# Ledger of designs, part 36: VHH binders against WD repeat-containing protein 55 (WDR55)

Target 1, 353 residues: WD repeat-containing protein 55 (WDR55), of Arabidopsis thaliana (Mouse-ear cress) (o80775)
Amino acid sequence: MEIDLGANAFGIDFHPSTNLVAAGLIDGHLHLYRYDSDSSLVRERKVRAHKESCRAVRFIDDGQRIVTASADCSILATDVETGAQVAHLENAHEDAVNTLINVTETTIASGDDKGCVKIWDTRQRSCSHEFNAHEDYISGMTFASDSMKLVVTSGDGTLSVCNLRTSKVQSQSEFSEDELLSVVIMKNGRKVICGTQNGTLLLYSWGFFKDCSDRFVDLAPNSVDALLKLDEDRLITGCDNGIISLVGILPNRIIQPIGSHDYPIEDLALSHDKKFLGSTAHDSMLKLWNLEEILEGSNVNSGNASGAAEDSDSDNDGMDLDNDPSKSSKGSKRKTKSKANTLNATNNFFADL
Short names: E, the ipSAE of ESMFold2; O, the ipSAE of OpenDDE; V2, 0.75 times the mean of E and O plus 0.25 times the DockQ between their complexes.

## First folded at step 21 (VHH; framework vhh_sonelokimab_d1)

Design m3 (from k6 with G56D; at its last look DockQ between E and O 0.55; V2 from the best seeds 0.75)
Fold by OpenDDE, look of step 21:
Structure m3 (fold): chain B 353 residues (1-353), chain A 123 residues (1-123)
Amino acid sequence: as target 1 above (353 residues)
Amino acid sequence: DVQLVESGGGLVQPGGSLRLSCAASGFTFNKYWVSWFRQAPGKEREFIGAISRTGDSTYYADSEKGRFTISRDNSKNTLYLQMNSLRPEDTAVYYCAAQRRYFIGYPSYYDYWGQGTLVTVSS
């Protein structure tokens, strides 16, 4: 199913327990839509949340509230039922805020256009942590709850790991000429996957973030602007060519297409029950894909390919090809010994500067 | 200094073809989406089309599909617009623009603009 939002959407999020989806729009509006498996999307609420573009949207407090972030540098909390403003942080960042994620039940993270990341206590409505590891826009964030670490990607071509326990940046990757645009944690926390501007997926081993351990290039040359984890072995990609794909990680492969837009993909989200995938693009369209149906259809097609190995009993007529034994010759020995030279040189030079 | 310089504009007869070029300098060209716009006298600036960073993806306004082709050469920091079957209504100043992020076709999201080149379609 699909609906025209009336304006381009930056970000979407699904309610954690009901069939609601929220969208932040270019004109500063927050929309809420109800959806059903058999029905069209219906707009339940329209709120003028911000003066400038609403770039990120997240449900919090078990879906009772929505937090939005804007180019106006503010973060807003809105009551889902009434549409009332609950809290407004007018100067949350010094620059336009472009991304939000849930960190814990009471904390969220935000990133802005200049590389600043902030952690917020939603109860206290205060900033608890600030990280300034990046020199360009924050493109993506994901949180490892077990280790209390935030993984961050940026347009500066680097990935950083922010430790919330120590309030320090623990690691940063080497500079890449390619922008890192999206990030997910896979394989039970053992791998970090980043999307890039040229379509390469960079795979990092957890704890080794200086350089990537592997590269997956099958999506190249289209930029991977959105990554969404489906499970520990599969992710969903959104690319600049408008294609949404199901991708396997280790073994790395494109499994199948899910759907497409007429414009580049902007954002992806899963419903609470993972039955639906929501997508936005560089148009005014919100699309909901029946992910359950799409995935079931792929399993049926893989089962029928196994049956047609008919055992063609090819009668191996043993043509006795007379392998003529030709003998040929012995040639020679030569020994040469050359020498083991030992050169020891220890020089410890670069210690002191 | 960042520059976008359009060239190739001029007088052409109806039904003719023209190729415009836009030379970029002073920024990392391959990190940007680039687009063509045009503005006729007394009209608003209109979006023609965009091309992705790598050049693999192109998007056109519905009115220009099949008649105009956008391409880029990142090694030369150059954007091109091939225009075929030109009409008098195509008379305008043509602009190239570059954007790093956000929505194509929205002038406010473009970071850099050229000065434009005049195309006149007349008998």
Scores: ipSAE 0.913, ipTM 0.958, lowest interface PAE 0.5, mean pLDDT 91
Fold by ESMFold2, look of step 21:
Structure m3 (fold): chain B 353 residues (1-353), chain A 123 residues (1-123)
Amino acid sequence: as target 1 above (353 residues)
Amino acid sequence: DVQLVESGGGLVQPGGSLRLSCAASGFTFNKYWVSWFRQAPGKEREFIGAISRTGDSTYYADSEKGRFTISRDNSKNTLYLQMNSLRPEDTAVYYCAAQRRYFIGYPSYYDYWGQGTLVTVSS
């Protein structure tokens, strides 16, 4: 399913529990779309969020609000139900704000075009941390909740690790010859994967950030502008040739195509239940891909041969990955959607007492 | 200092061909997307097409598909535009432009611009 947004979108984000997706547009608008299994993708709301391009969007507060960031250096919070402006930080950064991520339930991180990273308390609407480890635009951020560390990539060719507990930049990689464009944490926190401008994926071992431990070159030479973790062993890439691919990490391989746009990929996101992949590109389109059907179709084609693995051993002897399953950890044991319903039932039970 | 210098413009008869060049210096050419734009008198600047940093991907405005070909040679820091089957409506100043990031085809996102070369298609 797909829809023409009328303008290019810089970013998208999915609501954490309902079938809504948000897009931030080059003209400063914020769009909200409702989708369902009946191939319906309908605009529910259009908000003039910013005077200049809306560079990033993220749902916060269990989806009650959405935060947008802009080239006008501001950050805006919008109420999802009403579309009303809740808060507007007109001078959130000194430079264009291009990146937002959720950090904790009450904090978000923002990155700007000059390398400044700020952490915001969403309840107090105040900046709690500022990190200035980079000399070029912030290209991507991801958060390791178990250690309270923010991993940041930049056009300066480096990755940094910012420790929120100590308020210090704990590590920074050696300069890469190429810009780092995207980042995910994989393998239960043991690997950090960076997409680069020349199409190489750089694999860093956690705690050993001086230089990468492995390089995956099969996507070269097309830049990897977007990375999205599907699970601890697989990620989704969006490249500047318009191709969206499912990629396995250790063993490293391109598993299958997922979809494409006729123009370079800009952003990727997963729906709350991981049934849909959302993509934007330089073509003003928002596309939603049914991953359940796409992956099921591949499984059906391979189901005629029982027990087959696609690529059993593509790793070399020099790999230093820690594969200890007993050290694997996930941030939580429960799905956020399930907790909301469970909490309501639990609260009603205790209210009877 | 950064320079983008177009050349190869001039007078050509309808139905003819012309090859434009754009020589780049002062920046790392292979780290940039490069594009051609044109501007006819009294018209807005118009996107013609773009080519990826390595040259592996090319994108063209719908109106130009099939007649124009963009290429680049990173060893010579040069961008090319091959124009075939030229028509009087192709008369314009042609610009090359380079961008590090953001959307192709939006002039405000280009970091560097050439001064332009005039192409005139007339009998």
Scores: ipSAE 0.712, ipTM 0.880, lowest interface PAE 1.3, mean pLDDT 85
ESMFold2 (binder alone), look of step 21: mean pLDDT 84; pTM 0.850

Design m4 (from k6 with Y109F; at its last read DockQ between E and O 0.54; V2 from the best seeds 0.76)
Fold by ESMFold2, look of step 21:
Structure m4 (fold): chain B 353 residues (1-353), chain A 123 residues (1-123)
Amino acid sequence: as target 1 above (353 residues)
Amino acid sequence: DVQLVESGGGLVQPGGSLRLSCAASGFTFNKYWVSWFRQAPGKEREFIGAISRTGGSTYYADSEKGRFTISRDNSKNTLYLQMNSLRPEDTAVYYCAAQRRYFIGYPSFYDYWGQGTLVTVSS
């Protein structure tokens, strides 16, 4: 099922318990759509959330509210039932905010075009952490809840591991010539998978972030702009050739196509019950793919369930040994952060105009 | 510093062909999507098409499918536009542009623009 949004969407997120999906659009609008299993996809609400593009969207508070982030440097919270603005942080970042993720029940993380990552307490509506490990845009983030660590990828060719308990950058990878565009954690926290601009997936073992442990090149040469974990052994890729694929990890293989757009893929998300995959692209379309039917119709049901052999990995990939304090202490980064942080260091959601 | 320099424009008769080139310097060419736009006198800029960073994918405006072909040579830092079956309404200044991120076809997302090369289709 699909619908023309009337404008390109940067981000998509599904309601955690009902059949509602949100999209953030290039024109600053937030759209809400209701869907059902019989191919009905209907716009329930359209909200002018931002003056500039709405770059990211996430449901919070058990789906009662939606947080959006924008190129106008702001973060907004909108009430799902009424469409009313309930909170607005006009200067959340000093640069365009391009990504959001849920961290805990009461916290979210945001990343901007210059490499700044902030953690927000959604109850107090205040910034609790700021990380400045990167010198280029934040491209992806994912969270390891058992250790309270945020894995961040950037156009600077590195990933970092930000420890929310200690408030410091605990690890950072060696520079890659290729930009890192997307990231997921898999294999019960033992592996971190990054999509790159040339189409290679880089596999890192948790705690050994200096260099990747494996590479998967079969998606090359098309960039992997979106990654979505389906389960601990399989992920879904969205590439700039418009193709959406199911990919197995260790053993590494393209399992099957899932769907496509006629334009580059922008974002992917799973519905609350994992029955639908939502996708957006450079074509103003929102598409919902029925995963149960697509995966059953493309393979015999027993074929995908026999992946137990892929669980045999190395003994030592579950520890976090990589610490890089020298990379977080460089004066040029600190001088830039000091200037920006001095001007924008208030921990008040709406004290800034 | 950063430059995009178009060449290959000129006068051509209806039904003819032209091959435009755009030479890039001062930035890492293979990290950018590159696109062609055109602007007829008194009109807004019009997207023609785009080619991905590696050249693996190309996209064209619906009106231009079939007559124009975009290609790139990353070893020469050069973008090309092959135009066939030219018509008088193709008369315009043709621009190349490069973008690192975001949606193709939206001028505000392009980081670098060439100065343009004039194509005139007339008998």
Scores: ipSAE 0.769, ipTM 0.899, lowest interface PAE 1.0, mean pLDDT 85
Fold by OpenDDE, fold request of step 22:
Structure m4 (fold): chain B 353 residues (1-353), chain A 123 residues (1-123)
Amino acid sequence: as target 1 above (353 residues)
Amino acid sequence: DVQLVESGGGLVQPGGSLRLSCAASGFTFNKYWVSWFRQAPGKEREFIGAISRTGGSTYYADSEKGRFTISRDNSKNTLYLQMNSLRPEDTAVYYCAAQRRYFIGYPSFYDYWGQGTLVTVSS
């Protein structure tokens, strides 16, 4: 399904539990759309969130609020139900804010056009951390919750790792001539994947961020402007040619196309149940892809190719070799009681600050 | 200093062809999308088309599809516009522009602009 938003969207995000998608628009508006598998997208709300372009949107507080970031250097929280402004952080950054991610339900990270990253407590409405590792625009961020580390990419051609526990930049990659445009963490936290301006995916091993461990070049020469993790082994790419692809990581391969736009891809997001993929481009279109159907259809076509191996019944007269029936040894069933340690990760994030 | 310098403009007859060039200097050309715009007398500036950083993707306004071709040579820091089947309505000042980020075809997102070159299509 697709809808014309009336203006270009910079970013989209799905509600964490309902069939609602939010879009931040070039004209400063925040739109909310309800979707159903059997129905078209319907706009439920239009809010003038910012005076300048709304460049990023994220649901927070279990979907009760939406945080938006703008070229006006502000961050805004909007109530999803009422559309009311809950909080407005004027001058949140010194420069245009272009990226938002969730760190926790009550913590977000923001990035700006000059390379500044800030961490915010959404309840306290305060900045808890600031990182200035980059000298160019922040292009992407992803958070490793287990290690409390923020991975950041920039137009300066570098990746940085910010440790929220120590409030320090722990690592920064070597300078690349190619801009890093997008980033995801894959393989259960063992790999960091970055999209670049020339279509190369750079693979970093966790803990070794100085240089990439591998390069995947099959998407070249089209820039990978958006990366979205589907699972630990597969990611979704959005490229400057308007193509959305499913890509496998280790082994690295393009698996299949998912969809396309008539213009370069701007943003990608997954629904709460991963049944839908949302995409925006350098037009005013929002497209929702039925990811479940797309992925199931591909499995059916791979199954039918295996059937035509005609069993040529070569009657080879296999000789009677008498192989002797030797003995039954009773291997002992050691019941290893795997204690399910219920990691109640009540991440009291702020307890150690 | 950052410069974009258009060349190749001039007088051409209807049905003729013209190739414009835009020479870039003073910035890292291959990090930018580059686009062609035109502005006819008394009209607003209109988007013609864009080419990606590597040249792997091109986009055109619907009105220009099939007649105009955009290409780039990053080794020469040069953008090209091949115009075929020119019409009197194509008479305009043609501008090249460079942008690092965001939406193609939106003038506000372009970081650098050329001074333009005049193309006149007349009998």
Scores: ipSAE 0.932, ipTM 0.967, lowest interface PAE 0.5, mean pLDDT 91
ESMFold2 (binder alone), look of step 21: mean pLDDT 84; pTM 0.851
OpenDDE, look of step 21: ipSAE 0.920; ipTM 0.961
ESMFold2, fold request of step 22: ipSAE 0.758, 0.707, 0.756; ipTM 0.896, 0.874, 0.895
ESMFold2 (binder alone), fold request of step 22: mean pLDDT 83, 83, 83; pTM 0.849, 0.845, 0.847
OpenDDE, fold request of step 22: ipSAE 0.924, 0.928; ipTM 0.963, 0.965
ESMFold2, last read: ipSAE 0.734, 0.730, 0.745; ipTM 0.886, 0.885, 0.892
ESMFold2 (binder alone), last read: mean pLDDT 83, 83, 83; pTM 0.845, 0.846, 0.844
OpenDDE, last read: ipSAE 0.931, 0.931, 0.928; ipTM 0.967, 0.967, 0.966

Design m5 (from k6 with S57T; at its last look DockQ between E and O 0.48; V2 from the best seeds 0.72)
Fold by OpenDDE, look of step 21:
Structure m5 (fold): chain B 353 residues (1-353), chain A 123 residues (1-123)
Amino acid sequence: as target 1 above (353 residues)
Amino acid sequence: DVQLVESGGGLVQPGGSLRLSCAASGFTFNKYWVSWFRQAPGKEREFIGAISRTGGTTYYADSEKGRFTISRDNSKNTLYLQMNSLRPEDTAVYYCAAQRRYFIGYPSYYDYWGQGTLVTVSS
């Protein structure tokens, strides 16, 4: 199903327990839509949330509130039921806020266009942490709850790991000419996957963030602007060519297309029950894909390909090709002893710095 | 200093072809989407098309599909517009623009603009 939002959308998010989806729009509006498997999307609420573009949206407090971030440098909390403003942080950042994620039940993270990341307590409505590791826009964030670490990607071509326990940047990757545009954690926390401007997925081993351990290039040359984890082995990609794909990680492969837009993908999100995938693009369209149906159809097509190995009994007519025993030539011995030179050099280089 | 310099404009007969170039300097060209716009006298600026950072994807306005082709050479920091089957209605100043982020075709989201080159289609 799909709906025209009336304006281009940036971020989307699904309610954690009901069939609601929220969208932040270029004109500063927040929209809420109800959806059903058998029905079209219906707009339940329209709120003028910001003076400038609403770039990110997240449900918080078990879906009772929506937090939005804007190019006006503010963060807003809106009541889902009434549409009333609950809280407004007018100068949350010094620059336009680009992205939001949920960290804990009472904590969110925001990133801005100049590389600043802030952690917010939603109860206290205060900033608890600030990180300034990046020199360009924050493109993506994901949180590892077990280790209390935030993984951040930026247009500066680097990935950083922010430790919320120590309030320090623990690691940063080497500079890349390619912008990092999206990030997810896979394989039970063992791998970090980043989308890039040229379509390469960079795979990092957890704890080794200086350089990538592997590269997946099958999506090139289209930028991977959005990554969404489906499970520990599969992710969903949104690319600049408008194509949404299901991708396997280790083994790395494109599994199948999910859907497409007529314009570049902007954002992806999953419904609370993972039955629906929501997508936005550089158009005014919100699309919901029946992910359950799409994935079930793929399993049926893989089962029928196994049946047609008809055992063609190739009658092995044993043509007796005459093994002509060609000759044993003997060639020679030479022993050469070359010497074991012992070079001992112990040089203890690492001592002094 | 950041510059976009359009060239290749001029007088052409109806049904003719023209190739425009846009030379970029002073910024990292391969990190930007680049687009062509045009503005006829007394009209609003209209979007023609865009090309992705790598050149792997192009988008065109519906009115220009099939007649115009956008390409880029990142090694030369140059954007091209091949125009075929030109019509008098194509008479305009043609602009190249560069955009790092956000929505293609929205003039307000482009970071850099050229000065434009005049194309006149007349018998």
Scores: ipSAE 0.914, ipTM 0.958, lowest interface PAE 0.5, mean pLDDT 91
Fold by ESMFold2, look of step 21:
Structure m5 (fold): chain B 353 residues (1-353), chain A 123 residues (1-123)
Amino acid sequence: as target 1 above (353 residues)
Amino acid sequence: DVQLVESGGGLVQPGGSLRLSCAASGFTFNKYWVSWFRQAPGKEREFIGAISRTGGTTYYADSEKGRFTISRDNSKNTLYLQMNSLRPEDTAVYYCAAQRRYFIGYPSYYDYWGQGTLVTVSS
């Protein structure tokens, strides 16, 4: 199922308990769509959230509100039921805000174009932490809740680990020779996977963040702009060639395509029940993919299990005590990547050109 | 000093071919998507196509599908546009542009622009 948004969307997020999906658009609008199993995808609301592009969206407060972030440096909270503005942080960052994630039930994290990361208490509407580990745009963030550590990737080619308990940047990787565009935590918290500009997935072992422990190159040369954790062994990639793929991690392999767009993938998200994958791209389209049906074909093939290669080079036993594999799976519904790609909408393409 | 310098424009007969080059300097070329645009007299600037940072992916406007080929050579910091089967309607100033991030084909998000090279298709 799919719908033309009328403009390119930067980010999407799914409601945590109902069949709603939100999109933040290049023109500053916030769209809400309702979907159902009979392939109905209907716009329920359109809100002019920001004067400049709406770069990221996240549901908060059990889906009662949506937080949006914008190139205008602001963060806005909108009531889902009424569309009314309930809070506006006009100067949330000094630079364009390009990414948001949920951290706890009452906190979110935001990242900007210059490498600043901030943590916000959503009830008090106040900034509780600021981390300045990076010298270039924040590309992705993911949270390890049991240790209260935020993993951040940047266009500066590094990842950092920001400890919310100590309010300190605990670790930062060496330069990886490429921009890091996306990030997820997998393998019960033991591995951090980063997508890069050249299409390599970099695998870091938790606690050993100076250099990656493994590389998966089969998506090269197409950048991996979006990553989603599906489960502890599989992730979903969105690449700049428009292809969405199911990828296994340790053993590392492309399992199967999931879907495609005619232009680069911008963002991916999973519905609350993981039955649908939502995708946006540089083609103004929002597409919902029925993962239950798509993965049913994969499960049939996986039942035969022939051809899977065992990765004998893996050493997950060497993880340090600060890892928490049990908490990493709870964040799989959150998109972890919001923007490392160009801006184009079908509407904006023709109007601006 | 950041520069994008187009070359290879000129007068060509209908049905002919022309290859444009765009030489880049002053920035890390392989970190940028690069694109061609054109502007015909009295018209708005029009997206022609784009090529990814590594050259692994190309996209073209529907109007130019099949006639134009975009390529890049990151070792030479150069972008190319091969134009075949040229028509009088292709007469325009051709621009190269570079963008590090954001959506392809949206002019306000391009970081650097060339000055343009004139292509005239006439008998």
Scores: ipSAE 0.681, ipTM 0.865, lowest interface PAE 1.5, mean pLDDT 85
ESMFold2 (binder alone), look of step 21: mean pLDDT 83; pTM 0.847

